# Ledger of designs, part 2: VH-VL binders against Late embryogenesis abundant protein 31 (RAB28)

Target 1, 262 residues: Late embryogenesis abundant protein 31 (RAB28), of Arabidopsis thaliana (Mouse-ear cress) (q9lj97)
Amino acid sequence: MSQEEQPKRPQEPVTYGDVFEVSGELADKPIAPEDANMMQAAETRVFGHTQKGGAAAVMQSAATANKRGGFVHPGDTTDLAAERGVTVAQTDVPGARVTTEFVGGQVVGQYVEPRPVATAAAMEAEVVGLSLQSAITIGEALEATVQTAGNKPVDQSDAAAIQAAEVRACGTNVIAPGGIAASAQSAANHNATIDRDEDKIKLIDVLAGATGKLAADKAVTRQDAEGVVSAELRNNPNLSTHPGGVAASITAAARLNERADI

## First folded at step 4 (VH-VL)

Design C03 (from m09 with light chain N55D; framework fv_masavibart)
Fold by ESMFold2-Fast, scan of step 4:
Order: C-alpha cells, then sequence, then structure tokens
Structure C03 (fold): chain C 262 residues (1-262), chain A 119 residues (1-119), chain B 110 residues (1-110)
C-alpha cells in the first residue's frame, strides 16, 4: 500500500544476539513475548520458579521493551522458537548440577548448582572448600564430560568443541597430531560410517585422561567457555549443544572458577 | 590410573621424629587438596591433617597440632607429614587420601604405611 | 572415642537389608550436607562408598544408599551379600576445615 506515515522509532529492537551467545538466524530475531512466556514456563517446571537472572527474566525484559517499541505484538512467537521449541534440561556433573536453557536449539543460559541444599552451615563449608581447591582446568572439564556424557557416540559437534578446547588450552591454532582433538575427529569420522550406536566410539574413549593428553593446560575462563560453546553450536545441524556434553562441562567449570574468586 | 603410595613408616622411640611421604600419580596433583588419616591397631579412622592445592593453607586435628607438619612439593607430586615429638598413642597406619575436586570428601586412598612408636 | 556415634556391630542374612546409623551434633552431621561413608575390608585401605549424604561414586553398587535426618546420617545396604562383610565408617565436615569420623561398625553377613 501507498500510505503516508512516519512513525517514530525511539529504539532498536533487542535481538537474541544482543543478549545471548547465539548464532545464525536466531541472533538477528527480536525477542518475542511468547518466546519469553515459554521460557518462564520451562524454568518454573524445572526450578519451581522463574530463575533469578535467568534467560526467562532477560527475555521478558527484552520482549517488554520490544512491545513498547512496536517491534513485536502480544502473542508473537519467533519462528525458530515455534518450530524447534524452548527447552530446559538438567545434567549432573561431578560436584554440580548443570541446567541448560535452549531457544530454537541454541543455548541461551546455563546454571551450575554445586550444592543441593543452601543453609548457613553448608554455605560456610562451601566457602572453606573453595579455599582448598584450585581453578578447574580445560583438561579437567573435558574429563568431567566422561561422567555426564561418557556413553555418548562422538559426533562432529563433539569433535569441534574438543578441538576448540585443545586450541585454547595450548594457545595455538594447530591441532596436535595424535592429540585429543585429532582422536575426536577420527572418532567422529569413523562413527559417521556406523549404523548401530553400540558399535560407535564413545566420548569416554576420547576424553578419559584428557589432562595427560593435552600438551598444555590452563584454568577455564568465560572466554574459553564461549569459544567451545560456539564451536559445538556451529557444527551441529540443529544449532544446539548437548546437555552434559563438552560445552556444558566447560561452561560449568568457568562458572565454578568465577564463584571461587567471590 | 590414579594412585597414592605412602612410605617412610617404621619403628621409632618416643620423643623422636619421622617423616612420611605419599607419591601421587595418574592425576594433576597440584589441583587437589590432600589429607592424612590414621588408624591405630584395632581402632577406627582418625583425621590428622589437610593441605590446600598450593600448600598455602593447612589444618590439623587438635591431637597433633604443634607436633606434626603437613607439606607438599607439587613439582615432585609428593605429599609429606613431618611428625615430631612422637608419642606411643601416635602408633597407627597412616593413609594419605585425596580431597574431592569439589565438595569435601576423600575419594582416593593409599595403601597406608605403619608407624610404631615403641614403649 | 570417636566424635560420631555408630553401633559397634550390625548383622544380617544374605538378601536382607540393614541400616547403620551415624549420630553427631548440629555442628557436624546436623549442620552440613557433607557426610561420606567408607568401607574397609581387613588389611585393606578404606574405599569411598557414599559422598555428600546420598551420592554414589561410579563402580559402587546401587544396593548402597545414604540418607540423613537431623543429626543422624544412615547407610542402608540392601540385598546383603557375603562381600559386604567389612567395617563401615561415617565421616563429616565439622566446620573450620576440620573433619571427624565415626567409631566404625562391623557388618557381619550371617
Amino acid sequence: as target 1 above (262 residues)
Amino acid sequence: QVQLVESGGGVVQPGRSLRLSCAASGFTFSNYAMYWVRQAPGKGLEWVAVISYDGSNTYYADSVKGRFTISRDNSKNTLYLQMNSLRTEDTAVYYCARHSRWGTYMDVWGQGTLVTVSS
Amino acid sequence: QSALTQPASVSGSPGQSITISCTGTSSDVGGYRYVSWYQQHPGKAPKLMIYEVSDRPSGVSNRFSGSKSGNTASLTISGLQSEDEADYYCSSYAGSNNYVFGGGTKLTVL
């Protein structure tokens, strides 16, 4: 239609990429009200309430701003959220429970709970325990994946995440011949030709003893976790990370390392 | 695989000193706090000491404070217990044990070394 | 005397279930969720069976379970087998980076 109109646009829409580490089509989408409602419902199902500082709170804030700006309308749902869903999954790692939140198959939040009960005495013991412990290393985070996803067949997403982890641990952009990343790539290639999951090479076969297989190691940082998450997402056809997998484990390690500094 | 091996036990006279060692292998020793735990013949387990991953923090049971010193050499993957002013009641098998990576429990134990403080 | 109170002995027949108690105070067992259980066969080193009240390490049979109510933690062994015959020790964090053990319980499988 040829209509004369010059509406004011006082702000830009808040997109998924503005507030989350997401890629592809989702990153450019304005956060819609129904996406936020779906995440709030998922968090309530898993946590019994909306998680403080969680993805639902961020999404509700963004969706409200986008409605006020006229970029989305009540009841709107992002195509990817409608098509692939909004989900929250829990996985146990040694010493912690990892909860991962997804929109359209991409990670938008992860939370680590090191203790199931928070009392004054338990909190004191936790602080004391932190004073005895060193920062978790990339190799240790990879080994932790054995406990949460050790029986998972190695695929290309796992291999990409392991490669990113090795590169970050060693401070190089070259994969070591016969190293852990090379083993993961070999396993993923082998598994692509195998029909039965029971016959495939598993993550435990690659990641057991990871600390000893890396040429160098370092404490996991937030930036390390972001790189590994990105690598896993970009190499998965569904643009998602595996709950309790490599990206989840290294993200949990980064969060635990940050908690130790507080 | 993960292994802890204690050594240095033996027979000593009351009032003397003895140094125990614990050799760690199969894991990154410098990332773990470590314990010493003892067990007198026919008796139960008793916690002796704990040391942080870097050796900067140490804590002791009241029965050994001022007499025993826990230490470590991360470059040698070795834990030590220096026992001074030994008493007959210090007679026990001494175990080194690894502190859990997160939480507060003893996840790996050595085979133990016997210390006998005579008469 | 140990800081935590356990029965000196318990017994059961193969296939039965038994429970071993571990009683402390509000400054150890009652104050924290950091109770662990260790199994010791004669002449051997202790082996971790349960940590953080109720969690099992890999390789430990699901016949072993842990719980806690107030100042008392409990280890339950179901489907008793002859290999379960051993001494069992509870341990708890006791504040200020201190740790305590129970006196131990001798389990006899009749």
Scores: ipSAE 0.122, ipTM 0.556, lowest interface PAE 4.5, mean pLDDT 84

Design C07 (from m09 with heavy chain N31K, light chain R33N; framework fv_masavibart)
Fold by ESMFold2-Fast, scan of step 4:
Structure C07 (fold): chain C 262 residues (1-262), chain A 119 residues (1-119), chain B 110 residues (1-110)
Amino acid sequence: as target 1 above (262 residues)
Amino acid sequence: QVQLVESGGGVVQPGRSLRLSCAASGFTFSKYAMYWVRQAPGKGLEWVAVISYDGSNTYYADSVKGRFTISRDNSKNTLYLQMNSLRTEDTAVYYCARHSRWGTYMDVWGQGTLVTVSS
Amino acid sequence: QSALTQPASVSGSPGQSITISCTGTSSDVGGYNYVSWYQQHPGKAPKLMIYEVSNRPSGVSNRFSGSKSGNTASLTISGLQSEDEADYYCSSYAGSNNYVFGGGTKLTVL
């Protein structure tokens, strides 16, 4: 190309994209002091301390540099961090505890803590057994949620997770009219007006037959699981996924698919 | 409703062949591995064979290797067991069963079809 | 392949608890957490009761529980009821896409 972008100079702000594998609008944003403070608070809530070499430490360093350079001011918060939050969440999957750190719904850190497995033979059996099956799809993972959490009243965290799942399955930027995500959003909004839990629309009412209700479907990847987990967490006051819920089912599917490919 | 229905059983002489079918309905057959399991009259269950979701991989119990062939036609939602060189000890009710998507176990079973090998 | 060892029969009275053992080797029950239990009423197909040692599928009573210690898996049925009278089979993954069953246990509810 005849015209090239100029490389960053020492006086340019440190952006999210400079230190993390993030995309879109967030990647170009200078890391702000309050973003870093929110991450430090989130890490302390989940780990009991700030993680060594974690996202909070990286963000604090970047925010300090940006403040000294005049690109941000004390108390500044990135719009995406203010609107969508800065979160740290734990998800338990077979063989591991996964802790993921998010800013504005994008992953900025991830820790995998292996959990005890019976034997090396058990791991071989799992891989061999999984190789008999086709890859688990997003629609199948949504249907599996009916078995583990079918009687749960649909709330906004469920609706957000289902929306993330549908857009990933279909490769679109918008949910289908009358589709599964639209139904979940409608159910969550309706349930917000209902006093009695027994009168609320349940996950089974939305997710039954999910594979047939999606315009397209695909094998669940780790990136799909991260997106769905992020969506559920942003709308959960406890910063956790529901056991056996949508994020848990999508995460389990991603782990099974990943191990089968190895 | 998820359902498996076996057919093709009957009385057959030793040394001859018989083919069993299992018709699947109520689920996406092409995604699941499938089993054949048998049970001799008054005896316990015995695993016979397993086939991968696409039919590319098959595994057999030592007692039937070289004589039985498991196969499937995903376009017809049908599982098959071709039984050659039948012996009196092959007399059993033959069940087809579905391999779980989420682990290593048999989550759905058919009603079974009786095969009697008489001498 | 090795068959798994179960007692031929067990019995109990209504309301009691019974336990059925399933003993294999380190290459099946002891080597993997892939033990399942199946209930079979006379003339009927087997029904999954427990999978992966201790998990119950939807619709199976919480009176049924599973456990494993070393090479031995166990099925425990509490609060025995007349409809529990059946044959019970354990099964285990045995490696290399091979599977084994126990000989079966006839449960009589007195």
Scores: ipSAE 0.249, ipTM 0.642, lowest interface PAE 4.2, mean pLDDT 85

Design C09 (from m09 with heavy chain S100P, light chain R33N; framework fv_masavibart)
Fold by ESMFold2-Fast, scan of step 4:
Structure C09 (fold): chain C 262 residues (1-262), chain A 119 residues (1-119), chain B 110 residues (1-110)
Amino acid sequence: as target 1 above (262 residues)
Amino acid sequence: QVQLVESGGGVVQPGRSLRLSCAASGFTFSNYAMYWVRQAPGKGLEWVAVISYDGSNTYYADSVKGRFTISRDNSKNTLYLQMNSLRTEDTAVYYCARHPRWGTYMDVWGQGTLVTVSS
Amino acid sequence: QSALTQPASVSGSPGQSITISCTGTSSDVGGYNYVSWYQQHPGKAPKLMIYEVSNRPSGVSNRFSGSKSGNTASLTISGLQSEDEADYYCSSYAGSNNYVFGGGTKLTVL
């Protein structure tokens, strides 16, 4: 070794454990290009752009270094990212909005935005469309989810949120036979037995035409949103809501409707 | 399929009146606010008016205030624009357009109807 | 209603990228996140391309993207194709249920 014409120093890959506080198998994995691309897409869905200094930027830098070092190739994905996904979830709690970023079920980023109390100036702020629109209904909020998360496979947290929404829309504790909640529960149960995401029933398959599928509908209230958010959170192993999902859509509708009431 | 169809355009003399109609289909018309937007020949788009979902609130561009009246008949799925005291500068293709259920933009447009004001 | 400022024309070659600016004031483009962009081919009705600054409706190519900085919104079209040749208009909410349009930009694909 000491008599070589040109000294050689092997480059080590940048692993998840080198840049994030993760454990187990994930910590030792080189960060792959597709992992970074999935995180960038997830951040763009939630923030409307790639978060400055967020996980996506860190992962893209690491994946680029790993590609240059020959440790990964374009299109490569780590096994845990492929198996459990790369996700960004937003949860509104009293006093704060929490956004959490996951790879393979482990946290790689978390942002907490304090929610200030309403001020007199904020209360006087013009609400765009306030005098033009009727209150947004539960059925309309469910249909809006098709645009933001239509291709998401239906899981148990989605089914729970949809059930809470239907119960609140109809004012009963019993879901309609063959209704939207029953369809969502059936889809979630079916999807639990399916291996390939492309073969799973998607939210669009359940929520398209939701307004026409509900036996009754009503304007979304803050209490309705709290019930739907609670249902989605309690049925998600990460205790979080999906960005652009059912709870997010119902919450947005409630806020718009609440701004109309003075 | 969501569709908006304007009608009622034609040639009128200055100072006269004309009423435009916009027939809506493929969506629950009574839930949506609606716009009128115009475009003079060879010129750009100009917002004219907007009406709330139930017709109780209306807003107008300064250039048409006091002369134009936007209205709707939700039982007929029809939007109207009553144009009084017409001027040569009102010559334009008039489009009706749909306001989204939240946010504010023009998501669906009709094909337009031409109004020519000349002596 | 106040008019927004757009360049009268822009041009590019197939495969190129171009950007169209839309400049207003703090009471319209700068004051709200309600900027939309419309494409209009000769003799046709306008078509929504971008809403609320950066969102694309279903069916609009991801070659179209929108952004905003201060009082200026921008529409960027990447990978130019001949069918992109059209007039492009920006619009913004202007407060008190008022709406304004830009003067329009004619895109020529060379």
Scores: ipSAE 0.210, ipTM 0.626, lowest interface PAE 4.0, mean pLDDT 84

Design C11 (from m09 with heavy chain G103Y, light chain R33N; framework fv_masavibart)
Fold by ESMFold2-Fast, scan of step 4:
Parts: structure tokens; sequence; C-alpha cells
Structure C11 (fold): chain C 262 residues (1-262), chain A 119 residues (1-119), chain B 110 residues (1-110)
């Protein structure tokens, strides 16, 4: 059972749900000063500066308002942010570098930096004003997860997300025997019996070469991303997605495919 | 054979409590998020509550929040709904339902158990 | 009160086609591609007919099809048969692991 979500008080604080597209316990939490400081530090490590109008700026503004309103005190940190962290992860997909910002495992910001492939076809498409770049596939998005969460021990939420990705890629209602989804489930089951994290099977062990392990593949759509996010959420103890995990990579791919009009 | 069987329904007076159970068989219960959905006589379906696969997180419809508690015992393959401060508008057939692991829908439903709240 | 609006009833003759609408808001039907349709015969549990707007589960007749435009989803049943006479409910994901349902539509096969 989870704890009851916090009720809003008279002279309401600015909560995570007021400024970000977040759910569950995090949505009702007042944004705390140290949460904002952690995000600012994370953005500075990745970008070399704080993004104007980005998650850190939004959080700093909200935390300042909450502090002045007496809802939080200097040095306060939201329990979920302290437990799961405030993180910034980068995922390289064909044509772009995607940076995703997380609080407590939920996405609060995402930035896309185009990284054109220097080929004759890509350059021709650019000058003609047409995008001829291939859409990012489910297999490619799964492989991209290795860059952001490759060393994460595989758990049940990872296995569920990978299973959702495989059945969507293949257009089936069953996972393939001996396929990537079956391997992910085996890894999650095995890891539940292992005490030391260094001895557990990692996401890189399952997802490396994912494109070659899928019986079929397809361009990632928004519907695919929503389904994978839902699978990861339902099978995670915190009802949230892992920072830089499978759901994050599939979501990034879907957004890039929409922007490319492929 | 995948199956969900609800029990515990009956006739109760307003303000009383009732506990529903849902027995799961034929699948690994601990791998699935579970739902309670109700249907008042002659009316449509209404989502009531959801619980995560390990029982650590729960969400409720506004109409039952603070009165109903969803819980599960994975060792017994059983889902529960504790209903307190019952009102006449809580009269309904209560279904337990399993959420698909891979797709966004409820793929297995029980036969339902009738709860009648009347004086 | 249901969150999603469906007509209370629709009717058709054997062999005809009928369409049932399901109207929500941008926070449910319009905001997600997670619309499901359930068939319920009297005294029985709901049966999944369509999921994620337009997909059919194994064992569901291809006479059933689904679509969505904006905030409105539709279920179309072609080649009506007497066994199709039932109540039909739409459902949509509404965020935060919540689902909402329509009020239901009684289909009569004349």
Amino acid sequence: as target 1 above (262 residues)
Amino acid sequence: QVQLVESGGGVVQPGRSLRLSCAASGFTFSNYAMYWVRQAPGKGLEWVAVISYDGSNTYYADSVKGRFTISRDNSKNTLYLQMNSLRTEDTAVYYCARHSRWYTYMDVWGQGTLVTVSS
Amino acid sequence: QSALTQPASVSGSPGQSITISCTGTSSDVGGYNYVSWYQQHPGKAPKLMIYEVSNRPSGVSNRFSGSKSGNTASLTISGLQSEDEADYYCSSYAGSNNYVFGGGTKLTVL
C-alpha cells in the first residue's frame, strides 16, 4: 500500500503537478529549495549552464515562492527527490542528442539537440527541405537505453517495458520465446535472487544488439511510447519511470519521429 | 485457465462497512496491477481503485477517496477492497479486473459481486 | 454520472452497420490513444472488443472496428448479427493510472 497523497492547504504551495506533467505522490509535493539546487547542479554538469525557462529555472522560481509563503524552509528536500534523486540523462538517437531531466524518476524536462549524420543523402535532404532520415525504430530506442541506464540491474519494471516494446515492434500479443523480452524477464527473475548489485544482470546485457534480436521492428509512434511508459509505471514500486530507462528512450524516439514528419 | 472470482458482496445499511475479496488463479498475480470497477444497477461502469503489482501504490476515484481502501496479498493471490462509510450510491456490482502487462487495457474481469446499500 | 458521453441506445437490422460514439475531453479521449471498447451481455462480465483505439484482440470478429477523431472515439459494427445485441462501453486512460468509462450504449438488433 502507498501513503495517502498530501492535501493542498489554504494559500496553496506551488507543487510539482502545478508546473510539470508528473503523476502520483510527486505531483502533490511542494517544490523544495534543495530539489531546485540539485536540478541546477545537474543541468550545469550536462549543459555547462542553467537552461533559461528549463526545469531548474522553473523549480528555483517555485521553491522561492514556496519559501516566501512558509510552505518549505531553506535546506528542505522532497522525500522522493532525496530517495530517487534529481537527474539529467542524455540519449543519443539517430539524428539527435536528447537530454531528459528527472525528479524522483519522472520526466520534468526534455531538450533535443540535432546531430545531423554527414552523408550525401542526409545533406541532400537538408538542402531540398525534405527529411529523408529514417524514423527511429523501437530496436534503436532500446539500444539507446544502454547509454543512459546500461549499468542498471534489470528489474520487473524494465522487463515489462521491454516486453511492451517487443510486442509493439512485432505486432503480436505474445512475447517471442528466447527473444529480448524473454531474456529481460529471465534477468529480472534471476536478479531477485542475487544479493550484490555488481553480480546482477544489467540492462546492457539484455539491450545490446536489440535491433538484431527483434523478429520485427517499426518506427516508434506516440502510442508505442505511451504503452511502454504505462507498462514500466504499473510494474514499478514507485509508479514512476526509471531515469534514462526504457520508457524515457522510447518517449524520446517518439517525439523525434513526430518532429521529423516521417 | 486465467480467472478472477469476487466475493463478499451483500446487503448492508448506510454508514456500515463491507470487505470484498477477489481470488486470482491461472497466472502470476504478483506481476499485475489490479483494479476495482463498479456498475450501479442500470448504469455504466465506474473505475474505483487501482493497486500496483507489489501493493506499494494505490489510487482512488474521488467519489470513494478516504472511504475505500484497496489492498492485496500476493502470497494468497487475493485482491481486497475495504469499503467504509457506505452510502446508497455505492450500490453496484463490483468487478475486479487485471491490467494487461503489455497493452493499455483491462484484459481479465471477474463475474462481479453485488453490494446493496439500503436501509 | 459518466465521464465519457455515449448515446443511450442504437438499433439496426441484421446485415446493417451501426456506429457508437464516445465523447470525452483533451484530458482523456483527446489526450491519449488508449480507448477501449467492451461488450457486456446481461448478467455477464464485460468482454474486451477493441483496445488502443482500433486494435482487435485475438478471437474478436473483424466486423468490429474502432477509430478516433479529436475528442470522439467510435465503434463500428458491420454485418449486424443477433448475438451483437448487448451493452457497449467505451473506456479511456485519463492520466495518473486512472481510467474513465462511458455511460454505455444498448444495441438492439431488430
Scores: ipSAE 0.012, ipTM 0.476, lowest interface PAE 8.7, mean pLDDT 81

Design C12 (from m09 with heavy chain T104S, light chain R33N; framework fv_masavibart)
Fold by ESMFold2-Fast, scan of step 4:
Structure C12 (fold): chain C 262 residues (1-262), chain A 119 residues (1-119), chain B 110 residues (1-110)
Amino acid sequence: as target 1 above (262 residues)
Amino acid sequence: QVQLVESGGGVVQPGRSLRLSCAASGFTFSNYAMYWVRQAPGKGLEWVAVISYDGSNTYYADSVKGRFTISRDNSKNTLYLQMNSLRTEDTAVYYCARHSRWGSYMDVWGQGTLVTVSS
Amino acid sequence: QSALTQPASVSGSPGQSITISCTGTSSDVGGYNYVSWYQQHPGKAPKLMIYEVSNRPSGVSNRFSGSKSGNTASLTISGLQSEDEADYYCSSYAGSNNYVFGGGTKLTVL
């Protein structure tokens, strides 16, 4: 299989219902940039940083894709988010602290962690929504790359790293026809023929909604990270990885997952 | 089918030069990093060099650094190894190998070409 | 860099299991999960049998398995067959874009 056609950019908006288990009017709304900014700010206030694999990361990815597709503009807020808010609430229950993330009064994320979290890096949180595992998945790590390198033009090293990630997520040595890895390779090939960076296909165009685009997903392990790093490194002209790129995101996920288990 | 075919080996005197070629077919050569690995008669495998997918970066084993040059021509789907200042200990079968895109290993190997350095 | 240490030879009878060790340092085998194993029949090119410590490529029998503990990686072959008789080499990433091979182990099937 050799796919040389340019990857298709989103032709339809990414709505709340596409990425979260929400209903009613909110489900049909394109995710807007200010909604995502409000969630990111709320997570930073509560956690001291944007939560990895959380609602803010998913919303930022979706909002960026929607901006590029012309479905929303910078500064746009959905009516429901403006009227009912984007909120992060903490509830203490015996033995645990539950943190719930809301848009327009509907749950888009939830974390459950032991209430006393002072020793031995034993901070376990379960991510609700796109993943029910406490561990960060390959798809979630790919989506997180949008936060740090979403505007980077896709090149051959990115494509190789994404291919390694998809293969590891699916447990095979073959990429799926028309899948995320095939799209990344097509983007890299197309970009090689384009002179202006602003006209090139970006990582956000490929990685937005990655968790939903993978045929299978799994928790990131140290071996997964090493494989992805190797793929990016070997296919980069400088034999190095891009700071904040795919390899960096997968490596961070592996480290977080490993610490939770000791 | 994916295939690598080495050529250019032969008998050469110490101090002379020789250039090896590796012809790739059945895959998009320009997307892969490539290796040269050698094996002296009756001995084990030894890594020689690696080259990035576009040829802009190369790394060498200490034993050949400064004497050997790895290069590639993506328009011809061909990998090269220029061997200068040859020594008798460079006598070996030279294999070209492809770096997997899925991880850190050599997934496809050529049949090898014999280089004999003798007086 | 430094060559990885393998036993020069190992032998077994058909149906038995054997294990080949590959010992390095914390800067290669112990520091990375980038250990691969290659099978080489006389006069033939090496063939990938195991990659990244324990993974098998498509087409390689599940009688072949890999593992690692500290600075030592191991290749285990169960249910030995006559066609398994070959030389086996381990390889590891050694940092700074360098690679190293083991000295090789000759497997004899009695």
Scores: ipSAE 0.000, ipTM 0.407, lowest interface PAE 14.5, mean pLDDT 81

Design C13 (from m09 with heavy chain T104Y, light chain R33N; framework fv_masavibart)
Fold by ESMFold2-Fast, scan of step 4:
Structure C13 (fold): chain C 262 residues (1-262), chain A 119 residues (1-119), chain B 110 residues (1-110)
Amino acid sequence: as target 1 above (262 residues)
Amino acid sequence: QVQLVESGGGVVQPGRSLRLSCAASGFTFSNYAMYWVRQAPGKGLEWVAVISYDGSNTYYADSVKGRFTISRDNSKNTLYLQMNSLRTEDTAVYYCARHSRWGYYMDVWGQGTLVTVSS
Amino acid sequence: QSALTQPASVSGSPGQSITISCTGTSSDVGGYNYVSWYQQHPGKAPKLMIYEVSNRPSGVSNRFSGSKSGNTASLTISGLQSEDEADYYCSSYAGSNNYVFGGGTKLTVL
C-alpha cells in the first residue's frame, strides 16, 4: 500500500565523486545517460553480460536520477567520457582475474576475482607468495602482455599504450630512438599496410624482453595505469581497451602492487 | 634468451662443504624468487630451498635444514647454495630454477651440476 | 620417498591418449590450485609443461592438458608421439613456502 511513486526532483545532480573515488574535473560531473550506456556495453564486451552490482549498474541508477532532476538529457555524454572513453580492462593471471573499470582514465570499479574453488589454504599461499616477489615493474607488465595477447597484431592503440608506458617508466617527455615505443609505432604503421593478419608484426615481437629495452624502469602505480589506459582508449575507434592487452596488464600490475603494500 | 647456468659441483668426502653457484642472464634477476632442486642418480626430483627476490626470506626442505644455506647476490645476478656437513645421500644433480612471477611453479631451469659425496 | 604418488610407468601407442595421475593430500594437491607438471628427457633438465593445474606455457603443445579432482591431479597427453617418451613429474605447493614433487612416471611410446 505505498503511494504512487511521485518523488520530488533532486535539488543537486548525482556526480561521479558522489558514488566513486575519483578526483579532479570528473568528480564534479553529473553522470550522463550515455556514460552509463558505454559502461554497460564495455562490461558486456568483456564479460558477455553486465556485471551485477558493477559500475554500469551504479551509473545507470545515477543517470536515471539525473534525468528526472533535469540535470542531463537522454543521449548526453560527459565530455571526459566522450574524449577519453569508458572502458573495462581485464587481465587473467595465474590464480586470479583482475578487472578494472574506467571513466575518463580514472578508476570507478576494480576487483580481483580469485578462482571459484579457492580455499583458505590457497589464500594463505597467495599472501606468502606476495612476500617473495618484488613490486611489479612497468617493463615486467609489458612482458606479461606477451602471455595474454602475444599473438595480437600491433595496432595504433597498442603503440600509444606502449609509448605512455615507456614515458612513465623513464620519466621523460620523449620516447627513446629505436626503443620499445618506437618499435611499436613502426610495427603499427607497417601492419596498417598488410592485408593478412598472419603476416603482421605481433605484440610478442615488440614486447619480448621489454624490461631490458627500457632505459629505466619503476614499480607500476595506479597513476601509471590510468595514463596507459587513457592512451590506449584515445587511439581505439571503439573507445575501449583490449582484454588481456597492454592497458589490462599494467592495470593488473598496479592492483597487485597495491595489495602487496610494497 | 633467459638462461641459468650452475657451477661448483664435484666430488667431495662426507662431512665436508661445497658451494654451488647459478649465474642468471636474460632477465631481471633481482625481481624473482629462486629455487634449488636436486635429483639423485636414477631417482626423482626433490625440492631443496627457495629464496625471496631480495634474499630476506629463505625456506628449506627438512632433509637439508641446518646444513644448507641458500643466498644470492643481486649485483652479480648469482644464486648460491652453501652445502655443509655433506652426506652420501646428498649425491645428486643440483638444478637452479626460477620461481614464476605469478604463482608457485618453476618456469626456467638450468642444466644442473653434479655433486658426488663419497669416501 | 616422494610426497606425491604417481604410477612408476605408463605406456601407449602413437596417436593414442594416456593419463598420468598425481595423488597427494588436502595439504598440497587438494588444498591448493598450484599443481605443475614437468617433462624430463634422459640427461636433460626438466621443462615446465603445465602450471596451476591446467594452464599451458607458450610453446607447449595443446596435446598436453591438466586437470584436478579432490586430492588427485592428472596430466593427459593426446595424439602420442615418439618425442613424448620421457619422465613426467608433478609438483605442488604444500603451504608455508614448502614444495613437494611426485616420484615421477616413465612414459613409453610403444
Scores: ipSAE 0.017, ipTM 0.489, lowest interface PAE 6.5, mean pLDDT 84

Design C14 (from m09 with light chain R33N Y99W; framework fv_masavibart)
Fold by ESMFold2-Fast, scan of step 4:
Structure C14 (fold): chain C 262 residues (1-262), chain A 119 residues (1-119), chain B 110 residues (1-110)
Amino acid sequence: as target 1 above (262 residues)
Amino acid sequence: QVQLVESGGGVVQPGRSLRLSCAASGFTFSNYAMYWVRQAPGKGLEWVAVISYDGSNTYYADSVKGRFTISRDNSKNTLYLQMNSLRTEDTAVYYCARHSRWGTYMDVWGQGTLVTVSS
Amino acid sequence: QSALTQPASVSGSPGQSITISCTGTSSDVGGYNYVSWYQQHPGKAPKLMIYEVSNRPSGVSNRFSGSKSGNTASLTISGLQSEDEADYYCSSYAGSNNWVFGGGTKLTVL
């Protein structure tokens, strides 16, 4: 009999964690308009256009909804996106070209282009190839970096990424004396005192034979890749990862291992 | 340096058996699938068998199914091919080859070992 | 008959280009982008020249290139040299963890 007002359901902002597999502080953040604009610009730079079904499209839709709901305002940027950037990186590994999209050092999109042509048959053959092999390990991903960036001078961001990789491979919070991470740190410190690039220690000098230099190894997971990406980003003055570098190779390995499970 | 060395070939009568070995060095053998491929004198290459990195999965060409067995001992870095009920048409050079780490192709080959099946 | 069809022989003069075809079916060459090419000199083991249709391993000359159209893969050798004289074999993944080879093509450098 009583006439009453139905309470309206509260609106919730669309957060990074609602649409992407991200963790920590970023997962709880409403997607902001400038974050989406930065991703769209990055995709256009890398692909020559906005990628259909890419992170930029998802972020633009989420940011628009959040703006309409009053949770964010035009020109807003999340602190993590402003501090650590919004980036798109490509790396070539045998059999695939991997494009990875990052916000605040965390993966929000990843695309594998089997080489030579991306077809259903090529994707099936990629999975078959991995089913006969053991999963790609952290040591193997580090060795793969030699093929994509072997001649790059070792800097502090490389050393940090390699340290994160070794810690994850060994399951400890300390690096081995005389190990690969210690060698990378020494190379980065040495290179900081050298003026000519040709005289600097290169990634190949550190990463060749990485599987034999690690005290333990493991299959690369997405969490391993995120940790390595974060370490490389935090130790780069431009808050970016090197295309074809350590973070890119570890990320590619995680993606290939993930594909073997489907 | 990555190397594969086959051994165990020889002359054998039809209906008998022979075991081939392939010794691997210079790489982490236990991470790679391995092939046996053969080549009859003056003829082309023919895939024989493949074995997964841990030996849990094996696959064979129809021409050798039920007669040949591929196996491996990762502790010895060695691949084997047990050949039973040999036929004259099994006469060939037998190559050991490594499955690529990524993709599906044969990236490293041994020098081969000759098996002659004759009466 | 071999599973994949190649011409028995091809020939060319130094500095010229030649192409070797490899024809299969939709269940091998046409169904997968896992075609590889191997070079074999007399009395020697095969050597990988091309993998996954068009990719070259480190150390293989850029004079060697691969392509595929439908059920036919092709190996092209440009700037032909005397040391290219060899037998060439194509191979393809054929599904169900099976592989097939072509009959081989003898290249003669005139």
Scores: ipSAE 0.335, ipTM 0.657, lowest interface PAE 2.6, mean pLDDT 86

